# Designs tried in a protein design chat: VHH binders against Putative glutamate--cysteine ligase 2. Part 28

Target 1, 372 residues: Putative glutamate--cysteine ligase 2, of Gloeobacter violaceus (q7ni89)
Amino acid sequence: MTIPFQSSTAPTLGVEMELQIIDPATGNLTPRGPELVTFCEEHPEVGLVVKPELVQATIEINTGICKDVAQVERDLTTQLTLLRSVCRERGVSFLSAGTHPFARWRERRYTQTPRYRALVDKHVWTARRMQIYGLHVHVGMPDGDTAIQVINQITQYAPMLLALSANSPFWEGDDTGLDSCRTKVFENLSSAGLPFRFENWEGYENLINVLLETGSIGSQREIWWDIRPHSDFGTIEVRICDATRTLAEVLALTALVQCLAVYFRRLYENGEEIRLLHPGIIRENKWRACRWGLEGELIDPLTLKGVPTRKLIEQTVGEMQSLAAELGCSAYLAAIPAILASGNGATRQRRIYSQSRSLVAVVADLEAGLAT
Below, E stands for the ipSAE of ESMFold2; O stands for the ipSAE of OpenDDE; V2 stands for 0.75 times the mean of E and O plus 0.25 times the DockQ between their complexes.

## First folded at step 10 (VHH)

Design r1s (framework vhh_7yz9_2; at its last look DockQ between E and O 0.01; V2 from the best seeds 0.00; counts 0 for: pae O 14.5 > 2, unsure alone 63.7 < 65, placed apart)
Fold by OpenDDE, look of step 10:
Structure r1s (fold): chain B 372 residues (1-372), chain A 122 residues (1-122)
Amino acid sequence: as target 1 above (372 residues)
Amino acid sequence: QWQLVESGGGLVQAGGSLRLSCTASGFTFSSYYMGWYRQTAGNEREWVAFISSGGYTRYASSVKGRFTISRDNAKNTVYLQMNSLKPEDTAVYYCAKGREYYTDYGWSLDVWGQGTPVTVSS
């Protein structure tokens, strides 16, 4: 069975943010997502759309199809402003991070739709503790073959994106020692992790068909790779990033993802020879990014030697400058050096905790990220 | 070493106003939720108001619209402005510090002050 890929001629953008709904009095997660969803549905005049998630303390907002990062900014700014008002009126707040610092998964309420019930039934314990939050960036692709080639290439950069975005050091009140414990929680799902390498779209189709026919998955939506094609949207979807504290970080990562996607698309279209890093090395790099974030080393794809993560990211960002200028996202990409200098979200969270000795203070700091 | 000291209690006529203060020491005040409780003789202590480090507030239904909790982090002080006081507001009022974390079952507070008495005469 063929899986059609919707064509996107331009590298259009779509961004999804998974947000934590919190009780501002306690700082803890509160299962108020469904209420927000219902409110938005019943009041279309507000102009806010919120999507439910597995955990009721989670909501998702997403942009429309955006032509550039600036449009993403305008879209998300509007939505976040509206969401802030809606939440305030209901006595709740929200924040963005890969995990909540102290919330317990055993206390979470789950969405009770047939879809989510089936999901929990299938994945049981691995799904029940899925109180994790990611950033998803879509980039338009012209066809399936191009999408696959770009995914193969951009996957090599996924560890860098993870290192930049890592924002989940705490799990149920404990410092995990990881910059992104979200990554390890997610990897417990059978269909999670780094994407497999394919030669072309047909190869991908063959796998998906087998999984569908055998009942391994009910749809492509159950493929939770760190990067995946989205045939219905005509995009590649980068899912490796933790939810970041601020919109600026979201936009910086979006810019970098767009640049990478366009860069590799052009290489493919021009018939350039592409060298792919061994998947085992990518796996190791993902672990290194997960564990040490910006403070560790990654294996350089060219030299196959360890290189400081910051240096590798700086180099990559430097290589994308001309393209960023062309795409009009230079200003957003320019936020990355500041992130490299100050540290990622995990570093920030740990710093706040070290100073305050309060995970509630950490939550407060996170909450402030999207307030401005 | 953690300490809370309440002040501002006293006698007031029904319909009157009173402002309570609680000064904190021995911990990073700005990092914690703060709250006010009240207790009458023979009864359990009941919560009155809470304020987060970020300034979000919660009120008991009995005091909502009449009481206002606020904080000054520079002074390590939490306040309770009590307006339109009623005889049923008569109690000893206690200031409390929030714990590092809260459960889904409600507020978790520690470190209590000595209390300040409030008497509202009819």
Scores: ipSAE 0.000, ipTM 0.216, lowest interface PAE 14.5, mean pLDDT 92
Fold by ESMFold2, look of step 10:
Structure r1s (fold): chain B 372 residues (1-372), chain A 122 residues (1-122)
Amino acid sequence: as target 1 above (372 residues)
Amino acid sequence: QWQLVESGGGLVQAGGSLRLSCTASGFTFSSYYMGWYRQTAGNEREWVAFISSGGYTRYASSVKGRFTISRDNAKNTVYLQMNSLKPEDTAVYYCAKGREYYTDYGWSLDVWGQGTPVTVSS
């Protein structure tokens, strides 16, 4: 059957930040997410939009539909300010990172909705380990065929996005050796990981229909690929990034995603030939980004040789400068050189731990990253 | 210019029922989340119910099981069916338009109606 795609002619943005609710006295996760969700649902006049998540210590905040990154910044600043006020009144705090440095997944309380009960029933042990947090960016697309072509192209950049955003070096008190252990935990789910490549929207429809008809998924919302189309909203959703420490990092990544999406949309609309990397090479690059973050090499699509990850990111950002000016996001994109110079969140977390020998200190530093 | 007009309020006996309507103009109604609020004299406005563009609903605990929100996109109208009414449901009822989001939740309300009074007598 057909899956209609709602058109979004402009490259509009929506940003979702998954946040950890912590007890400020201990720095540990606290299952106070449902309390916050209930309050916000019962008091919509406050204007704080909070979405529930599987783990009760997790919430998600969202922007409205934004025309540009400046509006995303205003929305997120407002939402974070409101969230801080609500949390302060309740004696809790929040932070952003791909994982919690020391919280143990066995200690977690889980939201008991039909959706999350079904998730746990299906994925069992793997679902219960989902103590991970991401940054999600929607970009409006004019139709399904365009969305698929843009996804095919942006997927080749998912490793760069991951390297920039990696912020999950610790798992349950241990240094994993990875810059993003979130990535490996997430990949345990059967419907997670890099998207499959499709020729067009019909190809996507065909797969989704098989998965629906066989009971493999209950809806398109159970597709947790790193980048996926969202037919009801008329967007693509980039989901590869770890939750970053700061709003500046969120906005920089949002700007880069919008630039890439618009760039490849225009190539497609102009009828230009688009070369794609072999999926196996993209998968290897994703692993390299997960393991070494900014310090490694990615396989260059043109030479098929390893090139320093930082250099490929610099080249990509350089290629996006004119488009960033047109989209009004140059100032946000300009934060990426600072990320390249100072390192990603995983580098910072390891530095704090090396200096303090305390994962509680790492949590305190993460908490400070969203202070306005 | 966006406008919301409530109707259907009035006087009703405790235990009775009332159906409020809110008709929208000036925007694409089917794309937006809608909500109902109420205000008693001297108090802040209290959320009652909300409905997404796709029909997902949420209710305040004080009205759950008694009130039902629904929408008719062909008529650009959102409804609040109020059953088993109590004197404490006496208030001015307002409808409101949500800001559009790339999420199933539409809590940020940005346009309000003029209100329709409801009085529930003992």
Scores: ipSAE 0.030, ipTM 0.551, lowest interface PAE 6.9, mean pLDDT 87
ESMFold2 (binder alone), look of step 10: mean pLDDT 77; pTM 0.787

Design r2s (framework vhh_7aqx_2; at its last look DockQ between E and O 0.01; V2 from the best seeds 0.00; counts 0 for: pae O 9.0 > 2, unsure alone 63.6 < 65, placed apart)
Fold by OpenDDE, look of step 10:
Structure r2s (fold): chain B 372 residues (1-372), chain A 123 residues (1-123)
Amino acid sequence: as target 1 above (372 residues)
Amino acid sequence: QVQLQESGGGLVQAGGSLRLSCTTSGFTFSSYYFSWFRQAPGEEREFVGAISSGGGYTRYASSVKGRFTISRDNAKNTFYLQMNSLKTEDTAVYYCAKGREYYTDYGWSLDVWGQGTQVTVSS
């Protein structure tokens, strides 16, 4: 079967934020997501849309179709402001991070819709512990073939995005030793991980058709690759990033993703041949990013030698400066050097914990990230 | 037996200050996180603030932030709520509470409460 790809001629943006709902009194997750969803549905005049997730202590907010990062900022700022008010009135708060520092997955409540029940039934233990939170960035693509080529290229940069965004060092109160334990939890899903490489859209279609026909998946939505095409939206979706603490980080990553997407799109359109890094090396780099974040080394795709992760990111960001200026997102991209200098979210969380010896303090710090 | 006892409540004029104390017994004081709550007539009990086991971190409700301060004295097995710039809306019974777990590595859950102390702020 042919899978149509909705065309987007402009590199439009859509951003999804998965948020944690917490009890201010305990700092722990609280299953108040459904209540928030219902409230927003019953009160459309508020102008807030909140989507449910598998875990009831999770909600998702989304932008509309945005022409640039500035519009993303305006959209998310509005949504977060509204959400803050709604949560305050209900005695809950929210934060953004790849995991909760001490919440126990065994204590989570799950959404009881047929869809989510089926998901839990299918994936059982691997789904039950999915109390993880990511940042999803959509970039518009003109067609499926272009989307596939861009995905093939941008996947090589996924480890850098992970290193920048890593914000999940703790799992159920334990320091995992990883900057992103979210990554390892997610990888337990059968359809998770780095995307496969395809030559063209037809190749992708062939795989998806087999998976659909065999009952491996019910829809493309069950493909949980770190980067995936979204044919209905006409976008590529970058899903590799942990949920970050602040909106500024969200916007910086969004800017970088947009720049990369447009850069590779143009290369493809111009007929330029680009060497693709061996998938095994990308896998290793993803691990390195997951494990050490900004403090480790990645294998340079050009030299095939280990280089400091920070240096590689700096280089990449430097290469995107002209394009960022063209796209009007230079100011957002400019936040990345500060992240490199101070460390990623995992570094911050560990620092807070080392000083306070309190994971509740870590939660409070995270909560403060979106409180402005 | 684990016990918490509030003291220091009373009548104060708006703009005034009070210092509440929570004296604890029956457990290792330094190992637990502590919280203050309050309940106004006809209202639900609400979080006021908390202090970590080590005392290095404090958390406050938005309504009291900048006005209230929580501290602890391990030698006295007592933690405090300093309330400044009091408002009429601060009128409530104030409760202290103890965390369930030793230290705060796994967050906090409350298992022991004081009896409460009345704070009345007059206009």
Scores: ipSAE 0.008, ipTM 0.280, lowest interface PAE 9.0, mean pLDDT 92
Fold by ESMFold2, look of step 10:
Structure r2s (fold): chain B 372 residues (1-372), chain A 123 residues (1-123)
Amino acid sequence: as target 1 above (372 residues)
Amino acid sequence: QVQLQESGGGLVQAGGSLRLSCTTSGFTFSSYYFSWFRQAPGEEREFVGAISSGGGYTRYASSVKGRFTISRDNAKNTFYLQMNSLKTEDTAVYYCAKGREYYTDYGWSLDVWGQGTQVTVSS
């Protein structure tokens, strides 16, 4: 069966931020997401666009389709401003992190739509642990073959993106030792993890059709790979990142993803041969990013040797400078050196906990991250 | 030129039924979220219901849930509001509206409105 790919000839952007709704008095998750979704659906003139999620304490804000990162910034700034106001009126607050530092999944309530009931029925224990939050970036692609080739290439950078964005060191009050425990929780789902490598769009279609025909998935939207094509939108969707603490980090990662997507799209369009790492090496690099974040080493695709993760990121950002200027996103990409210097969100969360001995203080600091 | 045109309004007795249509032109109908709103005299516009671009998500105001049904026909570039068990409180001008395009089915930010069609429910 043919899976049509909706063309997006420009490298347009869409950004989704998954957010945690908290009780400001306790810092704990509160199942007030459906209330916010209902209000926004019934008052679209307000302009706040909020999507439901499986866990009732979770919401997602979104940009429209943007031509560049500057438009993403304007959309998200507006959305965050509106969300602050709506939350304040209701006596709740919100934050961005890959997991909640101390909330317990057994205390969570789940959105009761047919879709989410079906997900919980199918995935049972693994779905119930999905108290995790990501940052998703869409980039427009002209066709399926191009999308597949760009995914194959960007997957090699998923570990860098994870290392920069890692913001989930705590799980149910415990320091997990990981910079991104979200990553390990997410991988419990049967259709999550690094994408499979395909030669072309037909290869992707063949797998998806088998999964659909056997009832293994109900739709392509049940493919939760770290990077996936989205045929209905004509995009690739980068899903590897934890929800970061600040908007500046969101915009920096968005800029890097757009630069990488355009870079590899142009190489493909020019007929250039591009080496691919063995999938096992990419999987090892993802583990290294998950475990050590920015403090470890990644296996360098050129030398096949361990190289400090920070150094590889610096090299990649350096290589993207002229594209960033062309795409108008240099200013946003320029936030990455600050991330490398100060550490990712996991480093910050651990620092706050070390100083305060309070996970409530960690939550307060996360909450402050979107107040700027 | 993006246009939405409501039709099918009129006078109906309480307990009756009416079907409203929203005919669209100037855009790719299947790509967009659509919504119905209504406005009684002296009141602000009130949300009635919405349907996602993929058709898999619908939402209704509590005042109409179970009585009203939204559907869409992509072949005719039209979406509908089936109104059953009508009450005098349902008397209003009914508007259809089109959402902005998002990389998500749940984009509720509306950008184009129809002119409205009057529904009057008598006792």
Scores: ipSAE 0.027, ipTM 0.531, lowest interface PAE 7.8, mean pLDDT 88
ESMFold2 (binder alone), look of step 10: mean pLDDT 79; pTM 0.803

Design r3s (framework vhh_etentamig_d1; at its last look DockQ between E and O 0.67; V2 from the best seeds 0.00; counts 0 for: pae O 10.2 > 2)
Fold by ESMFold2, look of step 10:
Structure r3s (fold): chain B 372 residues (1-372), chain A 123 residues (1-123)
Amino acid sequence: as target 1 above (372 residues)
Amino acid sequence: EVQLLESGGGLVQPGGSLRLSCAASGFTFSSYYMSWVRQAPGKGPEWVSGISGSGGYTRYASSVKGRFTISRDNSKNTLYLQMNSLRAEDTAVYYCAKGREYYTDYGWSLDVRGQGTLVTVSS
């Protein structure tokens, strides 16, 4: 059977930020997500659109369909401004990070919808531990075959996207030793992790149809790969990134993703031969990014040698300069050198903890990342 | 050209049931959050219910929770509202609304579409 792919001929963007709702007095997660969702649904004149999530202390905000990163910035700035106001009126706050530094998943309350009940019934303990938060970027694709080819190529960049965005060094009060422990928690789900490589859309359809027919998934929406096609929207969805601390980081990563997607789409459309990195090397690079973030080395796809992660990112950004100018996102991409110099969110969280010996101080600093 | 055509309204007694339909055309129906909005005479619009593009996530206003059920058939481009245990305060013109274009399963438009269908609950 076929899975129709909704065409998006322009490389349009959509961005989703998963956010943590906290009690400002304690810094701990508070299960006030459903309250915010209900308020926004009952007051559409406010213009804030908040999506509920499995954990009641989690919400998601989204952009509309944007032509470029500047529109993404406008949409997210508007939504964040409205969210700050609504949260202030209700005595709560919010932050962005891949995990909460000290909140315990056993203390969480879960949204009680048929969808989320089914999720918990199927995945049991692993679903209940999903106190993790990501940044998701959609890029429009003209058809399924193009989407698959772009996914195959962008997957080799997932490790550097993770290294830039890693922002989950703490789990339930403990330093995990990882820059992104979110990544390891997420991988406990059977349908998560790096995408499988397909020759074309038909290959993807064949797998999905088997999973649907056997009851292994209820819909394509239960595919939680690090990068996946989204047939209903006509996009690819990059899901590898931790929720970053600041909007500037969100926009920089969005710009890089758009540039990579357009670059590989054009190579495919022009019939260019493109070497694919062995999946085992990509998996090793993902581990390296998860463990060491920007401080380690990745295996260079061209030379097959270890190269400092920062250097590979600099080279990739350099290669995207002409495309960034064409797509109108040069200014956002230019924020990446500052990330390389200052470190990712995990580096920042560890620095705050080292200076204060307080995870409450880490939470306060995360909260400040979206405060203005 | 986006079109939303509501039907199924009518006169019903308190405690009765009614099923509204909305035929959609001019856009990729399955990609959008859809909602029902109602407007009683002399009052502003009131959001009633919403459903994700896939149908997997539904929301209801507190005034209708437990009595109304939203659903969709993406193969027929049709949105439904099953209204049970109707009350006099449910009397309104009911409008089908298309969500704002988002790459997400959740969202809505504030624009009222179509002419609506009148539901009158009275003895």
Scores: ipSAE 0.025, ipTM 0.480, lowest interface PAE 6.8, mean pLDDT 87
Fold by OpenDDE, look of step 10:
Structure r3s (fold): chain B 372 residues (1-372), chain A 123 residues (1-123)
Amino acid sequence: as target 1 above (372 residues)
Amino acid sequence: EVQLLESGGGLVQPGGSLRLSCAASGFTFSSYYMSWVRQAPGKGPEWVSGISGSGGYTRYASSVKGRFTISRDNSKNTLYLQMNSLRAEDTAVYYCAKGREYYTDYGWSLDVRGQGTLVTVSS
């Protein structure tokens, strides 16, 4: 069976933010997502769209199809502003992070739609503790073959994106030692992790068809790779990033993803030689990014030597400067040096905790990230 | 130009049924979330139901849940609303509305709507 790929000729952007709904009084997660979703649906005049997630304390906001990062900014700014108002009126707040610092997964309520019920039934324990939050960035692709080639290439940079975005050090009140424990929780899903490599779209189709025919998956939506094609949207979807504290970080990462996607698309279109890092090395680098974030080393794909993660990111960002200028996202990409200097979200969370000895203080700090 | 044309409205007794249709043109129908909204005389507009582009997700206002069914035929560029167990309070002009395009399965804000079709529920 053929899987059609909707064509996106321009590198359009779509961004999804998974957000935590919290009780301002306790700082804990509160299952108020469904209420917000219902309100937005029943009041379309507000102009806010909120999507439910597996965990009822989670909501998702999405951009439309954006031409550039600036449009993403405008769209998300509008949505967040509206969300603040809606939440305020209902006595709840929200924040963005890969995990909640102290919420217990056993206390979570799950969305009871047939889809999510089926998901929990199928994946059981591996789904029940999925109180994790990610940033998803879509980039338009012209066709499936191009999408596959770009995914093959951009996957090599996924560890860097993870290191930059890592914002989930705590799990149920404990410091996990990881900068992104979200990554490890997510990997427990059978269809999660780094994407497999394909030669072309047909190769991808073949796999998907086998999975569908055997009942392994009910749809492509059940493929939760760190990067995946989205044939219906005509995009690649980068899912590796933890939910970040601030919109600025979201936009910086979006800019970087766009640059990388366009860069590799052009490489492919021009028929340039493609060098791919061994998947084992990418796996190792993902682990390193998960474990140490910006403070560790990654294996340099060129030298195959350990190099400080910050240095590799700096180099990559430097290489994208010309393209960023062309795409009009230089200002957003320019936020990355500051992140490198101050540390990622995990570093920040740990710093706040070390100073305050309060995970509630950590939550407060996270909450402040999207309040402005 | 986006065009939405509603049909199927009329007079029906309480407890009766109607099926509304909306013919869409001027855009890629299957790519957009579609909704039914209604406006009763002297009242503001009320969202009734929504359906994702693929038809995989449907949502209903609490007031119509269990009585109304939204569906679509993307091959015909047509949106439907099956209304059962109609009540007097369902009397309104019903509009087909196109959502804004977002990268999501559902969750679109309203964009444009048609001229509407009148549904009158009366004994």
Scores: ipSAE 0.006, ipTM 0.286, lowest interface PAE 10.2, mean pLDDT 91
ESMFold2 (binder alone), look of step 10: mean pLDDT 81; pTM 0.831

